# VH-VL binders against Cytosine-containing mismatch-binding protein 1 (cmb1), part 20

Target 1, 199 residues: Cytosine-containing mismatch-binding protein 1 (cmb1), of Schizosaccharomyces pombe (q10241)
Amino acid sequence: MVFAIRIRQFHTTLVSAEKNGLQKLIPPRLKTIWNQMLVETKGAGNGPERFEMIRQKYKALTADEIQKYKNKLQEQFDAEKKRFMETLRSFTPTEIDSENRRRSKEAHSTGSRYYRLRHPDVPKKPSSAFILFYKELRNNPKLRQELGIPEAISTLVEETQNASKAWKELAEDKKKPFIDKSKALKEQYDKFMKEAGFR
Key: E = the ipSAE of ESMFold2; O = the ipSAE of OpenDDE; V2 = 0.75 times the mean of E and O plus 0.25 times the DockQ between their complexes.

## First folded at step 16 (VH-VL; framework fv_denrakibart)

Design y4 (from v1 with heavy chain F99H G100E E101G; at its last look DockQ between E and O 0.01; V2 from the best seeds 0.00; counts 0 for: pae E 12.5 > 2, placed apart)
Fold by OpenDDE, look of step 16:
Structure y4 (fold): chain C 199 residues (1-199), chain A 119 residues (1-119), chain B 113 residues (1-113)
Amino acid sequence: as target 1 above (199 residues)
Amino acid sequence: EVQLVQSGAEVKKPGESLKISCKGSGYSFTSYWIGWVRQMPGKGLEWMGIIDPYDSYTRYSPSFQGQVTISADKSISTAYLQWSSLKASDTAMYYCARHEGRWSYFDYWGQGTLVTVSS
Amino acid sequence: DIVMTQSPDSLAVSLGERATINCKSSRSVLYRDKNQNYLAWYQQKPGQPPKLLIYYASTLESGVPDRFSGSGSGTDFTLTISSLQAEDVAVYYCQQYYSTPLTFGQGTKVEIK
């Protein structure tokens, strides 16, 4: 009995993206072959037997078949991602921000992680002067030396603390370039938001 | 030492059945796949199919699907290739070979079994 | 099916000289995720079974002399014998194991000139 692995064309019935409210919107994730096989073998046996079955199935796959499977999963992911982005575009940035606030509150109350939603057509918020300084500090060894900040910091926390301290102690004339740059970026951002009709 | 030892040469008539064997030794027989390769006289190598001795999972080349049966008895570390009805065109050298891994190259080969089918 | 085509069909080379055999696959046998070419080379001497020489296009099998080398990627591969020895008289085969059915080249006969 040649078990023709009928690659069941999962006709993902394009369930009409019912305007699933922002509340139900979850970023898609790329599935692994293993994850997909787990889904496909749901109900086929107990845990160990199921895993062994999946292992055997996976073992039977050629490199070409694995690649084809991965390609299919990627295509599915891309399709889902597209739908996700389209759904996001149907909402205003303000609505998305409101949802993010809701999610944040919920996550805080439950201790869970939440995914922050971002409108696909809205640029990233401009960096603060401090963030610009921090970025420069990380990428400019000379600046670090000038400020007396050690090159080798063991933890991200320590690095951030050192950067914060350095920023606080930095003369205003030295802060000015970062402040001006941050302001300029903000102005550009605000202009864009206004022109795009997001504000 | 890893060895694959095949059964001896066979002389048969058309229409007869045949089963040849390949015994593995010197390694865990169920940990490797066994493939069969045909070589017609003066010709190249043709992959026929493979078997996982662990669960007897088999895959055939489309050219040999339904023409032969590959099987294994893991209790005696032996793989088999069999015909229900031989044809003159089945005259060839048949090699069993071990796969180093899944769908991989053949790292060890049997000495071959010559099958001659003549009227 | 992936068709493997070797060239030339036969090669006569003087002792101590370089022998070069080409193998072309009809499709790429490069597995991208591992960055490995699923190609092997075999040597078959008269009256003997094939012997593995090279796997993953360029990895030399244990016990194989270093005068043998494999190169190439994707669809084009080469087996090189840097200095042909008398014992190297054989038919050489390339084989892909990227896709089923596994397929071999038609073989290249190497002889001494």
Scores: ipSAE 0.300, ipTM 0.715, lowest interface PAE 1.8, mean pLDDT 89
Fold by ESMFold2, look of step 16:
Structure y4 (fold): chain C 199 residues (1-199), chain A 119 residues (1-119), chain B 113 residues (1-113)
Amino acid sequence: as target 1 above (199 residues)
Amino acid sequence: EVQLVQSGAEVKKPGESLKISCKGSGYSFTSYWIGWVRQMPGKGLEWMGIIDPYDSYTRYSPSFQGQVTISADKSISTAYLQWSSLKASDTAMYYCARHEGRWSYFDYWGQGTLVTVSS
Amino acid sequence: DIVMTQSPDSLAVSLGERATINCKSSRSVLYRDKNQNYLAWYQQKPGQPPKLLIYYASTLESGVPDRFSGSGSGTDFTLTISSLQAEDVAVYYCQQYYSTPLTFGQGTKVEIK
């Protein structure tokens, strides 16, 4: 990895105090000028009349006024994002991963949106032996031919299924280079995570 | 902050070679793919191809296979789009964009490189 | 190749009113094992690069205003701007990432009526 990562120490007491809030944690979103105007005109009239007033006021905004709104909303968003990142840093990577799995299962069951959380300071997990093999298949036509993998693969479903089957059937001698490389990458990752205080 | 910074605008003549760049920063460069997208003047977006900088695996749109070369130098977090012999019809805006894999959306886009090819 | 077709090609909408853009794919972009539609929406303002709005058909990208939403499944998708703002004047593209080659719709220009 090229970018620097800040080291953060986690304490059981601190993590315990923040744990209940993780389920509700949602990434901030930049408010619209329209939504800001809805807040500014709250209680000014009934729905249709209020919306017509807002529509006309919005249309009358000068370029300078629009830019002032955007700057204000951006500053609010930046402050909320900073607090959001600070909150994420108070949870362990394991807690965040667990919450993401809960959100993903709920979203897939309902077909709804979900907000994936990522600890700001944690690098991506190292590739497994299978993922390293998968990447080798992409760049090695001879290996694909040797393993009977069709060249007419155009979907993720097909690619995943073919790679998984080929890996399952691959002789242990042929798996070993990938297993060894994955182990080495994991050892590097574990050492970094220990030094960073995430483990 | 994730950023993709592309090389500056180019004015070229037909038959000349060109290599434009896309430098990624603020993330692990080898953990994501880089795609190239062409937009001809007044036209829509065309996927040209993608590269995984981890192992330099590339995949091209059939329309661009053999017409351009996509490459990357992971030691300097940079992807490249390259022509050996430009044509006037290559006049377009070229974007690089980041995505998680071969079948993914583009979450971050470079600012674009305008390439003008005329005699 | 999966062909992405948007409708309309252009759209004029009054400020504060709803804008609706349709996108149809020639084949399903639903990955049933994950129950995910491999469909994204982008906004491109004049002189700027495209910006991701929506991925997996309905998931809003961080920093994108709540007035943008996506819906649909399989082959039929919709981008909705619930209350059009002046800054939403742009060309909007749908894009499938289910199958290579990755393909975009032809774009829908949205302007103020």
Scores: ipSAE 0.000, ipTM 0.497, lowest interface PAE 12.5, mean pLDDT 83
ESMFold2 (binder alone), look of step 16: mean pLDDT 94; pTM 0.951

## First folded at step 17 (VH-VL; framework fv_denrakibart)

Design z1 (from v1 with light chain S28K Q36E; at its last look DockQ between E and O 0.58; V2 from the best seeds 0.00; counts 0 for: pae E 3.4 > 2)
Fold by OpenDDE, look of step 17:
Structure z1 (fold): chain C 199 residues (1-199), chain A 119 residues (1-119), chain B 113 residues (1-113)
Amino acid sequence: as target 1 above (199 residues)
Amino acid sequence: EVQLVQSGAEVKKPGESLKISCKGSGYSFTSYWIGWVRQMPGKGLEWMGIIDPYDSYTRYSPSFQGQVTISADKSISTAYLQWSSLKASDTAMYYCARFGERWSYFDYWGQGTLVTVSS
Amino acid sequence: DIVMTQSPDSLAVSLGERATINCKSSRKVLYRDKNENYLAWYQQKPGQPPKLLIYYASTLESGVPDRFSGSGSGTDFTLTISSLQAEDVAVYYCQQYYSTPLTFGQGTKVEIK
């Protein structure tokens, strides 16, 4: 009796993530007057001509008019931001995370920058033990001295490298407080996510 | 030295046209805006309008909009203020002045042009 | 329009004494982004054009004696002559250039007492 194990081909219908509203969602940016004028003059001429036109328009503005313009831009930004946040709320954290992964991959492949989306009602992911250590290292000169890390580091990269090295070389008993804290934060985060219905 | 030299005093009758001039020297004429300021006899200062000699951009005070024309000839570093039809109420001292910056203060002034309009 | 109001209309001060002229704008002439007050002071002597004394409320124009000073912010401004000299007899004007139309105060006549 050859038990034909019917391998149920779980057709994971890869729900072709229809280019849903999330893929097109870009965080709003506060526009400058110049940026706004660039948008407004789109198609009005070639690059140099357009710039000159904008320059002429801009020079004509009084301080009062500039301020009014900026206020308007701020209002627009605030409105867009509100819409942006509302749109984000319509998606689950999981969907947002999935989109972030997609964006990250795309950015990596193209060399472009991407903005990470965050659900407005979801707390920040808890810091890893290393990040907690790094934060402490930045704020605790004594700890830096104890670990033999120079106070004046020229670049962020070097600082991060030094911190990483220090972390790797750190005794387990010294790591423990950071690890425990990170775990506690994670538990709190997970609890919140569960209670909030995000997981 | 920066100088603004205005045309001489004018005596006119009502209804006549007039164009007075302000010549700038000692600086790049097209790099600064020129404003016109009216001062009626025994009265204060009134901004009339400005011109950018570079592209002849002009802006007028609402009180003078349509009442006067401000122009410039950058080739001879000269700004102009003109009336198509003078009124007795146009009797005043008229100053041209250079803007220190765009939409700013007047750092240099002409000596003034006295315009007298009488019947 | 921003209305500029000076006070007093006339001021008589003894030689060597302090003269103070106030100028009030009907609206703030402070450009917040630059934290600059768009206010100027002029001196006009009889039969002469106005002369710039101070701009951005407190910056002394080149060549102007240091006995002149400007202060204030927002809507209230002051021109001070620390020690009045004979040559300071003139009409003084404040001017805003924050908004169009550009407007001047009505002027303050400074005389020697």
Scores: ipSAE 0.692, ipTM 0.906, lowest interface PAE 0.6, mean pLDDT 91
Fold by ESMFold2, look of step 17:
Structure z1 (fold): chain C 199 residues (1-199), chain A 119 residues (1-119), chain B 113 residues (1-113)
Amino acid sequence: as target 1 above (199 residues)
Amino acid sequence: EVQLVQSGAEVKKPGESLKISCKGSGYSFTSYWIGWVRQMPGKGLEWMGIIDPYDSYTRYSPSFQGQVTISADKSISTAYLQWSSLKASDTAMYYCARFGERWSYFDYWGQGTLVTVSS
Amino acid sequence: DIVMTQSPDSLAVSLGERATINCKSSRKVLYRDKNENYLAWYQQKPGQPPKLLIYYASTLESGVPDRFSGSGSGTDFTLTISSLQAEDVAVYYCQQYYSTPLTFGQGTKVEIK
């Protein structure tokens, strides 16, 4: 109960201060050294001259200098990640789900991917029986052989298609372990969500 | 076989200019950095600077910045070390050496060029 | 600057016996991402240029006799000659290439006792 009160307080404050803040929220990315040098040299020349200067500076970095850059970039990323997570905690899981649906519809109409958001305090959505089976296939060469799945490295699309076909053809007694595990995970998830007041 | 062949010994007076050379053979000259190393009489080794022969990019040790000029002519696979005005304190053996990798160990060394600066 | 300190300055060893040279850097020369120590060892025989023996602290350069070996990590490194030969009379230098300026140890003179 005290936990729910604190979430409501943060949500009210952030919403009043940041209209459309959730719609603009993007997970931070760890910058590369090259991208940081682009920022540091903005305005130091145009086009090919600037990029050649950066290339020369980059190739002349020692291991010590590379490590210093990486440490600085990691510290910046950790700070941005912390702030990003704090912002997400100020919204309800329902608000985040609604924003994800908005992003999904927009991405579908443009044929692109989108930055899906996940509330930091909500546990990972439980896997379906098929997803559990797919994970087992990736970790079990004997099972792949028994089901006639190629051992050659394939694209993610081909791998998923092979797994889907194998699942549809799998006998019910062979599906049962995955169905039972998926059900147990869902029951655990639903219990947590009710006890935490998220759903 | 990889070889670095340096120009011969020099005897100079203070105030004179000097340019010594280091010719690389048996490998792709522009694919490896060249460094210069000083050894004063009876003393250890000091790194002076580097050049990338591909584009003549140079980097100097702070102790030698402004004291010498490092250059290269990739058309003849040759790196150079030069002084505009020698001092008696420049008396030393000078080695060129090839980096095995960028900012790395020196896998091949020239035979050295003895520079003597005295009145 | 990373200061490289060798010990001892001079070493006399009986023919066929083990010679051990230590090198200490003032800062770590280990690149943790690759677990690589950016340290090399050189031999300089009288009247000759330096010759590479060891790189990455422990990797033997091709053509170098296997009686030479390198060990250590971080700041403390060792060059070992398992059975000293007459042709091993030389000055030995360690060198770091982790940071600029590149720096060498002061040298260790090895002689036959």
Scores: ipSAE 0.371, ipTM 0.783, lowest interface PAE 3.4, mean pLDDT 87
ESMFold2 (binder alone), look of step 17: mean pLDDT 93; pTM 0.953

Design z2 (from v1 with heavy chain Y54K; at its last look DockQ between E and O 0.01; V2 from the best seeds 0.00; counts 0 for: pae E 19.9 > 2, placed apart)
Fold by OpenDDE, look of step 18:
Parts: structure tokens; sequence; C-alpha cells
Structure z2 (fold): chain C 199 residues (1-199), chain A 119 residues (1-119), chain B 113 residues (1-113)
């Protein structure tokens, strides 16, 4: 029994204020005790004094107290994460993708990092044939050897370049399994997206 | 060799003040915390509190909070335990001990100071 | 407070035989992040200060004979003397240092039978 999650078409008018919410949406991060103490001691003196105060506070913590602190931080993180996910669910995948494009462009122009948002109920986009090939290369030493790709690559960039070169030089019959697999994954993805009402 | 040497036995009356000492040697005194442990006659061990000689950070057991004062003079590698007003119930052996690490076990102990409080 | 309870209160063992002392904590003293039990064992001979035997439940202190061993995790711990020697006559204490206040067991007196 495929529970057809009736995604209720939430009406267009709340779109503008909600759009602003999406732009400001940042994934939560688990805080360290130190980071939390920094936040808690904000305004409690100058930099050195503040650090010393935090050091003193941290020094005073027993294992039990540290564990309790960590548990509290985890709970907070989980709560924030839940809210974050709920907020994301209030947006359509298309809206989220649009926002991601915006963020990407901005990040590219500024050289900054951006957080890519993902709708929690939308599966990952299917891997391209090349990505499937690349994943196989990473996990299949025999394939690497067959293609004359060194096992030890110094950098991720070099590895990717080598993989790209290997892919370009790969015979079509050898590409076909990856292409077929990618196509099948895409079809499944598209079917899901259609059935879920995301497209 | 790491050593903790405590001051000698004390005989006092109720109401008197007392300060006993624990001198560390054979190690960096400011690198380790010092704790005080009480042992009443024929009884077990009771943690009283600790001090970081580096900055005189102190923490007490709730049972001893306000009952005693722990201090240290790092210039002479000495920790202290003091009472403002002794009670008969303070009659006990008092040990100073070095923490092996922060909030940990006691790896070295003083020989103990017997405090007798009697009218 | 974490209450430490030892058993038995007293133990008489023949020379060369195994002595076993148990210690229970009212709460776990396992620090998960380090996977270490914050438990120590001490020996106190008459008229002497306590001597550290074992820390982190199972680590033997330097200079302590290997006939001493510690085991256990969480709330249940055991000190074992594999072959009791005459010099082992003492009161033994477990201690937790996971939480404040630091607390000791009531002690177990080990005697020669």
Amino acid sequence: as target 1 above (199 residues)
Amino acid sequence: EVQLVQSGAEVKKPGESLKISCKGSGYSFTSYWIGWVRQMPGKGLEWMGIIDPKDSYTRYSPSFQGQVTISADKSISTAYLQWSSLKASDTAMYYCARFGERWSYFDYWGQGTLVTVSS
Amino acid sequence: DIVMTQSPDSLAVSLGERATINCKSSRSVLYRDKNQNYLAWYQQKPGQPPKLLIYYASTLESGVPDRFSGSGSGTDFTLTISSLQAEDVAVYYCQQYYSTPLTFGQGTKVEIK
C-alpha cells in the first residue's frame, strides 16, 4: 500500500515572506562546549579575559559535567535540526533548487562557501554515468589497474582529472554499463518526483 | 622522587583555629592539583576538596563547603587546610594527595596529619 | 552523589589464594568519549596513607605487583589479588572520580585466614 502522501498545494501568496525565510535558512551545526562558552560569555570582558574565564570554567568541569554539557548541546542541535528540516519541508523542491542556484551564483561571485539545501523528502539526484564510473574507480582496484590509473593519487583534484581523462578515453562498450545505470536511476528519480507531486 | 610532606600532629581545643600544611617536592608543584581527604578514626576516606596551585582554583565537597578553607602558596610548593573554629567532630587523620591528572585519582599521598580536638 | 559500595566488608583469605573485592557505583562512571572508567583502587595498610593500585578501573600503577588486577565497567568493578601475600593485609578502597563529589567505597578489610 503505497501511502500517496497528498502534498497539499500550499497557495502562492505566502510565497514572498516564505522566500525570505529560505534565503536565510542555514543548516544547524553542533556546537562544542568551547563554542558554547564563547557564546555564553559574550560581553563578559575583553578577549584575553574572556578566554581566561572560559579556560577556568572548562577546567572546572568533571567528566560527568562535560558529558552533561555535550548531551545538552546535542539535544539543542537535534531540536534545531528538526526545525530546520520542517522549515525545508514547507518549501517545494523547485523553490529549494532555485535558492541553491542563487546561493551558488553568489558564492561563485564572492568566493565564499555556500550551504546547499536539500528537501528532506526528495531523494538525491541520480549520479551521472561519469560519477558512477568515478565511484567504481575508487572502489575497484582492478578497474583502476585495467585503465592504467595509479592507485595512489596525491590530491583529490588529480584523481578527478585522471578519472575524467580515463572516462573520455574509455571505449563506448565500457561506458555503456555506467550510462545505462545512470539512465535507470534518472528514470526512477523522475518517476518518484512525478508521483510525489514535486514535478 | 615525588613527595608530599605534611605538618605534624595537632592537639587542639574546640573553638580554636588550625592550619595544617602539605609541601610538595620532586615535581612541578603548579602542574598538579592537590586534594585533601579526611579519615575519621576507624572510618573510611572522605574527599574534602581540591586546589589548583597554579591559580588557586578550589572546589569543595558539599559536606565540607564552608567548613574548611583550602589554599596554596606556590612559591614554597605548599598547600594548606585550615579551620576557623574546630569541633570535636573534626578529630581525624587528614591526608593531602596529588591528582594524577585533572579530576582524577590520587597518585601520591602525604603521610597524614592527625588532628585531635578535645576539651 | 555517586555512592560507592564495596563487598564484602571483610575478607579472610589463605596465603597464596585469590582475593576478590567488588565495588559498585550507584551510577555509571564510564566516560564514553574516552571509553574509560573513572575508577581507582587504593590499598591502605595500618598506620599508613592510602596507596594507589589501579586507575581507570584496570590500569596498574607503576611499581604495583602484577598480582593485583582490576576489571569491570560502568557500575560494577572488581579488584583481584591473584595470590595473596602477607604484605597484602590492608584495607582496600575503590574511588570514583567521574563526578563531584569524589567518593570512596566504605573499604574492604583483607586478612590472612
Scores: ipSAE 0.704, ipTM 0.911, lowest interface PAE 0.6, mean pLDDT 91
Fold by ESMFold2, look of step 17:
Structure z2 (fold): chain C 199 residues (1-199), chain A 119 residues (1-119), chain B 113 residues (1-113)
Amino acid sequence: as target 1 above (199 residues)
Amino acid sequence: EVQLVQSGAEVKKPGESLKISCKGSGYSFTSYWIGWVRQMPGKGLEWMGIIDPKDSYTRYSPSFQGQVTISADKSISTAYLQWSSLKASDTAMYYCARFGERWSYFDYWGQGTLVTVSS
Amino acid sequence: DIVMTQSPDSLAVSLGERATINCKSSRSVLYRDKNQNYLAWYQQKPGQPPKLLIYYASTLESGVPDRFSGSGSGTDFTLTISSLQAEDVAVYYCQQYYSTPLTFGQGTKVEIK
């Protein structure tokens, strides 16, 4: 009986979030000059004719005109970002987490990425022990040499693979500072979230 | 190497038409914009407008908009400056010049075409 | 329109001495995205077309003697001829290419004193 009530309450919350537009909410992006010119010429001629007009205008922009476009687009972006942040604050962290899980499931089943939302007032999750170790490696050349990590030109993938191998091979007494730090940060985060009513 | 050769001096009467030319050589003509610059007797330099020879896109200084026509024939690497009806105030030296890049300095100049308009 | 004002209008300098020409724009010609001043200098000898000397305010064009130099930023620019030669007798123009219409200074006539 109790179980059935919780299922109905969860379903009602999701429908309410949809009605308020949370499911369609995406972070604003700074518009390009090209994209703005597409907007300004909407309805002019066929696609090829319209694109040629934009190309000609774009190539003929002076430095002054480019800067004026960039200033206007930045102002529009700042206004959109402000509204986006205000909209996010109108939802609870629980509602945002639920939407993120929905987006993640959909993206995972299609092999795509998604726009993850973050409540403006909630601090970022604390780093894992491995991530703390990885950050230390990036900022400490002597540690990299001590652990036998190549300093040759590396891709991000190679960098991560080297760090992962080094972490697995690291002695437990050398892992402990990172594990302890991660645990302490997690405890601080969980305490904050509980006291703020976010969980 | 890079060279801009303009048509010869002209002596005209008010009301006559005129088309002067600027032939580019020693470079890829369609890769660079061409501008026109006026210099009235004893005076400084005035930018009149530009053309992209690749597609004939033009842009004029407001002072010259509607007063002249800038055109190009890329098949013969030539840009043109044209008046439909000359005035005595059009008496000047006219230069064509190549931009070094889009909306830039002029890195190469033609020798000039002297246009004299008098009754 | 960006108005380019040169000073002086005319300058007489002894052979081998320094000549200094100033150019002031009514608005900044510094393109902040590239940190470049969109300013050029030209030399026009009697009976000849203009010749590019300097672009981006301080970059010397190929083949221009190193006695020519340019300096300044934003709205205030200077062309310097460190040791005037007889062949340097000319009218000198600054030009901005930051904004349309492209505009030139009124010119500075340099003569031997």
Scores: ipSAE 0.569, ipTM 0.869, lowest interface PAE 1.6, mean pLDDT 88
ESMFold2 (binder alone), look of step 17: mean pLDDT 94; pTM 0.956
OpenDDE, look of step 17: ipSAE 0.485; ipTM 0.797
ESMFold2, look of step 18: ipSAE 0.000; ipTM 0.429
ESMFold2 (binder alone), look of step 18: mean pLDDT 94; pTM 0.956

Design z3 (from v1 with light chain T100Y; at its last look DockQ between E and O 0.02; V2 from the best seeds 0.00; counts 0 for: pae E 8.3 > 2, placed apart)
Fold by OpenDDE, look of step 17:
Structure z3 (fold): chain C 199 residues (1-199), chain A 119 residues (1-119), chain B 113 residues (1-113)
Amino acid sequence: as target 1 above (199 residues)
Amino acid sequence: EVQLVQSGAEVKKPGESLKISCKGSGYSFTSYWIGWVRQMPGKGLEWMGIIDPYDSYTRYSPSFQGQVTISADKSISTAYLQWSSLKASDTAMYYCARFGERWSYFDYWGQGTLVTVSS
Amino acid sequence: DIVMTQSPDSLAVSLGERATINCKSSRSVLYRDKNQNYLAWYQQKPGQPPKLLIYYASTLESGVPDRFSGSGSGTDFTLTISSLQAEDVAVYYCQQYYSYPLTFGQGTKVEIK
């Protein structure tokens, strides 16, 4: 009886540690030289003094040195990216989706931005019929004209609103191609997910 | 107006030590790197090294590394070039110059300090 | 080290005529990311310190007459005085600041013919 309890505690601690890993997982970003210097000079002084110090050091760098630094930063980024992707592969798409939902909720509550995680071996989710329509609308001036949508829209928000309105008002026979295409893509996606063992 | 004023001409013997100065005015001294350039008689310009007056960080040309010491005193807006032991071959005009705002070219120059080392 | 080579070593030009000085670097001083050449030109009159004329190969320093111009890219650069004046008698130097150590050309002496 004692041996069974220890195995369960180890499994729960491992699962908890693994879940903790996904929660802390942040996509890597390519750092600038400035960003790198900021990190390196952390604690060296107050904000303005530190900035000035970095500024002066940066000014003395030659183009060659700058390029070398950039290359180094790129290498680091690539390495981090690789690790990041490997880590993501250790999680199931379902776990990643669950984490994304958690992050989304948290971001919504805090007003913060979150990065959506994507399993590297999972294809993009298929586009909805509306998204397919919207993509076509952006690339087809004739369609825009047919639908009475102006070409010159100042903001992305306005564009999306117009597209949404157009979609809602679109006749069902005109929607059908997009709906069918979306369905086909979804079926293909689901098949892939099943075959890959993700679902 | 931005000015770099150097110390006067020096006549020395081999083996003697020397420290020449370059005082900056008309700008924030700690906001620009100062370089030293050697010009031997009848010859071209040779970069020796640079210093960040802000923290006294220095960079030297390989040809001058260990041969001279570049320093600065930001409290009096002055940069220095010094020799521990002069050689006859050190006879030259020495210029201090300020790095430009944008990069490692020299936008302002001192008037030069002539150093003559003779037996 | 990047070696800077100027040509000619000396140039005699009549007043009002064009003077052209060439500078060649042993390695490209073009920073591609910014599309900038890290080259400067200086004028040194007799008994005076060098004076900055041009930086980034073609940008004229403030206060420098517009008869001075710089051109070129990569390894080959040119300083041009469109109309030589008496006050332009000097030694001219190119300098690269693409990499350390900073290096100067050997200088070109410009005289009046």
Scores: ipSAE 0.539, ipTM 0.821, lowest interface PAE 0.8, mean pLDDT 90
Fold by ESMFold2, look of step 17:
Structure z3 (fold): chain C 199 residues (1-199), chain A 119 residues (1-119), chain B 113 residues (1-113)
Amino acid sequence: as target 1 above (199 residues)
Amino acid sequence: EVQLVQSGAEVKKPGESLKISCKGSGYSFTSYWIGWVRQMPGKGLEWMGIIDPYDSYTRYSPSFQGQVTISADKSISTAYLQWSSLKASDTAMYYCARFGERWSYFDYWGQGTLVTVSS
Amino acid sequence: DIVMTQSPDSLAVSLGERATINCKSSRSVLYRDKNQNYLAWYQQKPGQPPKLLIYYASTLESGVPDRFSGSGSGTDFTLTISSLQAEDVAVYYCQQYYSYPLTFGQGTKVEIK
């Protein structure tokens, strides 16, 4: 009697947790101080009175109070991220891929974007040689100066175009470190995916 | 006596800009919010947005976000509603109104500004 | 958005008789922590700007005749004119200020029968 009750509760709990847990799972985001003040004024309406309360509280914050809020929000985010990663590890990469496909189909039909999930232990796909070069440009001011890339880029399009032009004009011996690194990363990725049974 | 006095009627063509005004008197102008309300011909009242004249904090109705600009000049106790490019559908009566004590309801209204936009 | 729906759209009432206007919100406008309904009523006479009559659903604005009264709570509200006068010919609007965006009812036109 007791054993049967526990088995039925365990079965329904597992099915519910697997279905509802993954489908509802979203990546945590670091809250702003404004968003935290929305929580603190819960119970007020969503009208002028509530938002004036929040605005006045925000304007009255001291530097010390701002830092206390930031520390609390970071601590909450770190804890949420830890739980999120642990939950993701409890699913297979195949289950996560299936859920991403479901989310993508739903988002496509509504013309919206969705929260893509990534298994923590599956490595990110290796970057191309150009992407490695672009990342190096972003983090290396001397290289940007050497290649004549403007430091005052106002748009992502302009930044990408400058990087693409610089890559096309780069001498082959200067490209080789990026090409070699890209190849090595791809070999490591392919080996890992094969050994892990994902490919 | 609390008064909100609006600028006079306007006749404009599509594509023109316009800035109408609402001058508050008889009270501390920066202590109360000013809201703008549209009434299209033969239609009801539509809230457009609100401003705190103290620091120019504004909030727009989603229906009017990006369509108009609400501003204030507290040195002359005046709030403004402006369009960068008028449309024929902007033909309406426009009211300014003061948020009463408690920042909740409109206790005093301006006389209205009739804006006519025709080709 | 909280949708405010008035009924009727129009009514004709004999001088001296009672006029009743209903207003329904799509969600409660009762702020439970203060036990207050965030609802106002406005009168707009022909050719004039709106005028505040009632706030917090039932509190009469200073200078408004006592033949006007408001009642209701949560989602259902009523404006009553106990003895209609010729000067009460107007369109009446309810308005919620519980949540942004602020929204008005579509209006109720009151005429003399």
Scores: ipSAE 0.012, ipTM 0.528, lowest interface PAE 8.3, mean pLDDT 85
ESMFold2 (binder alone), look of step 17: mean pLDDT 94; pTM 0.956

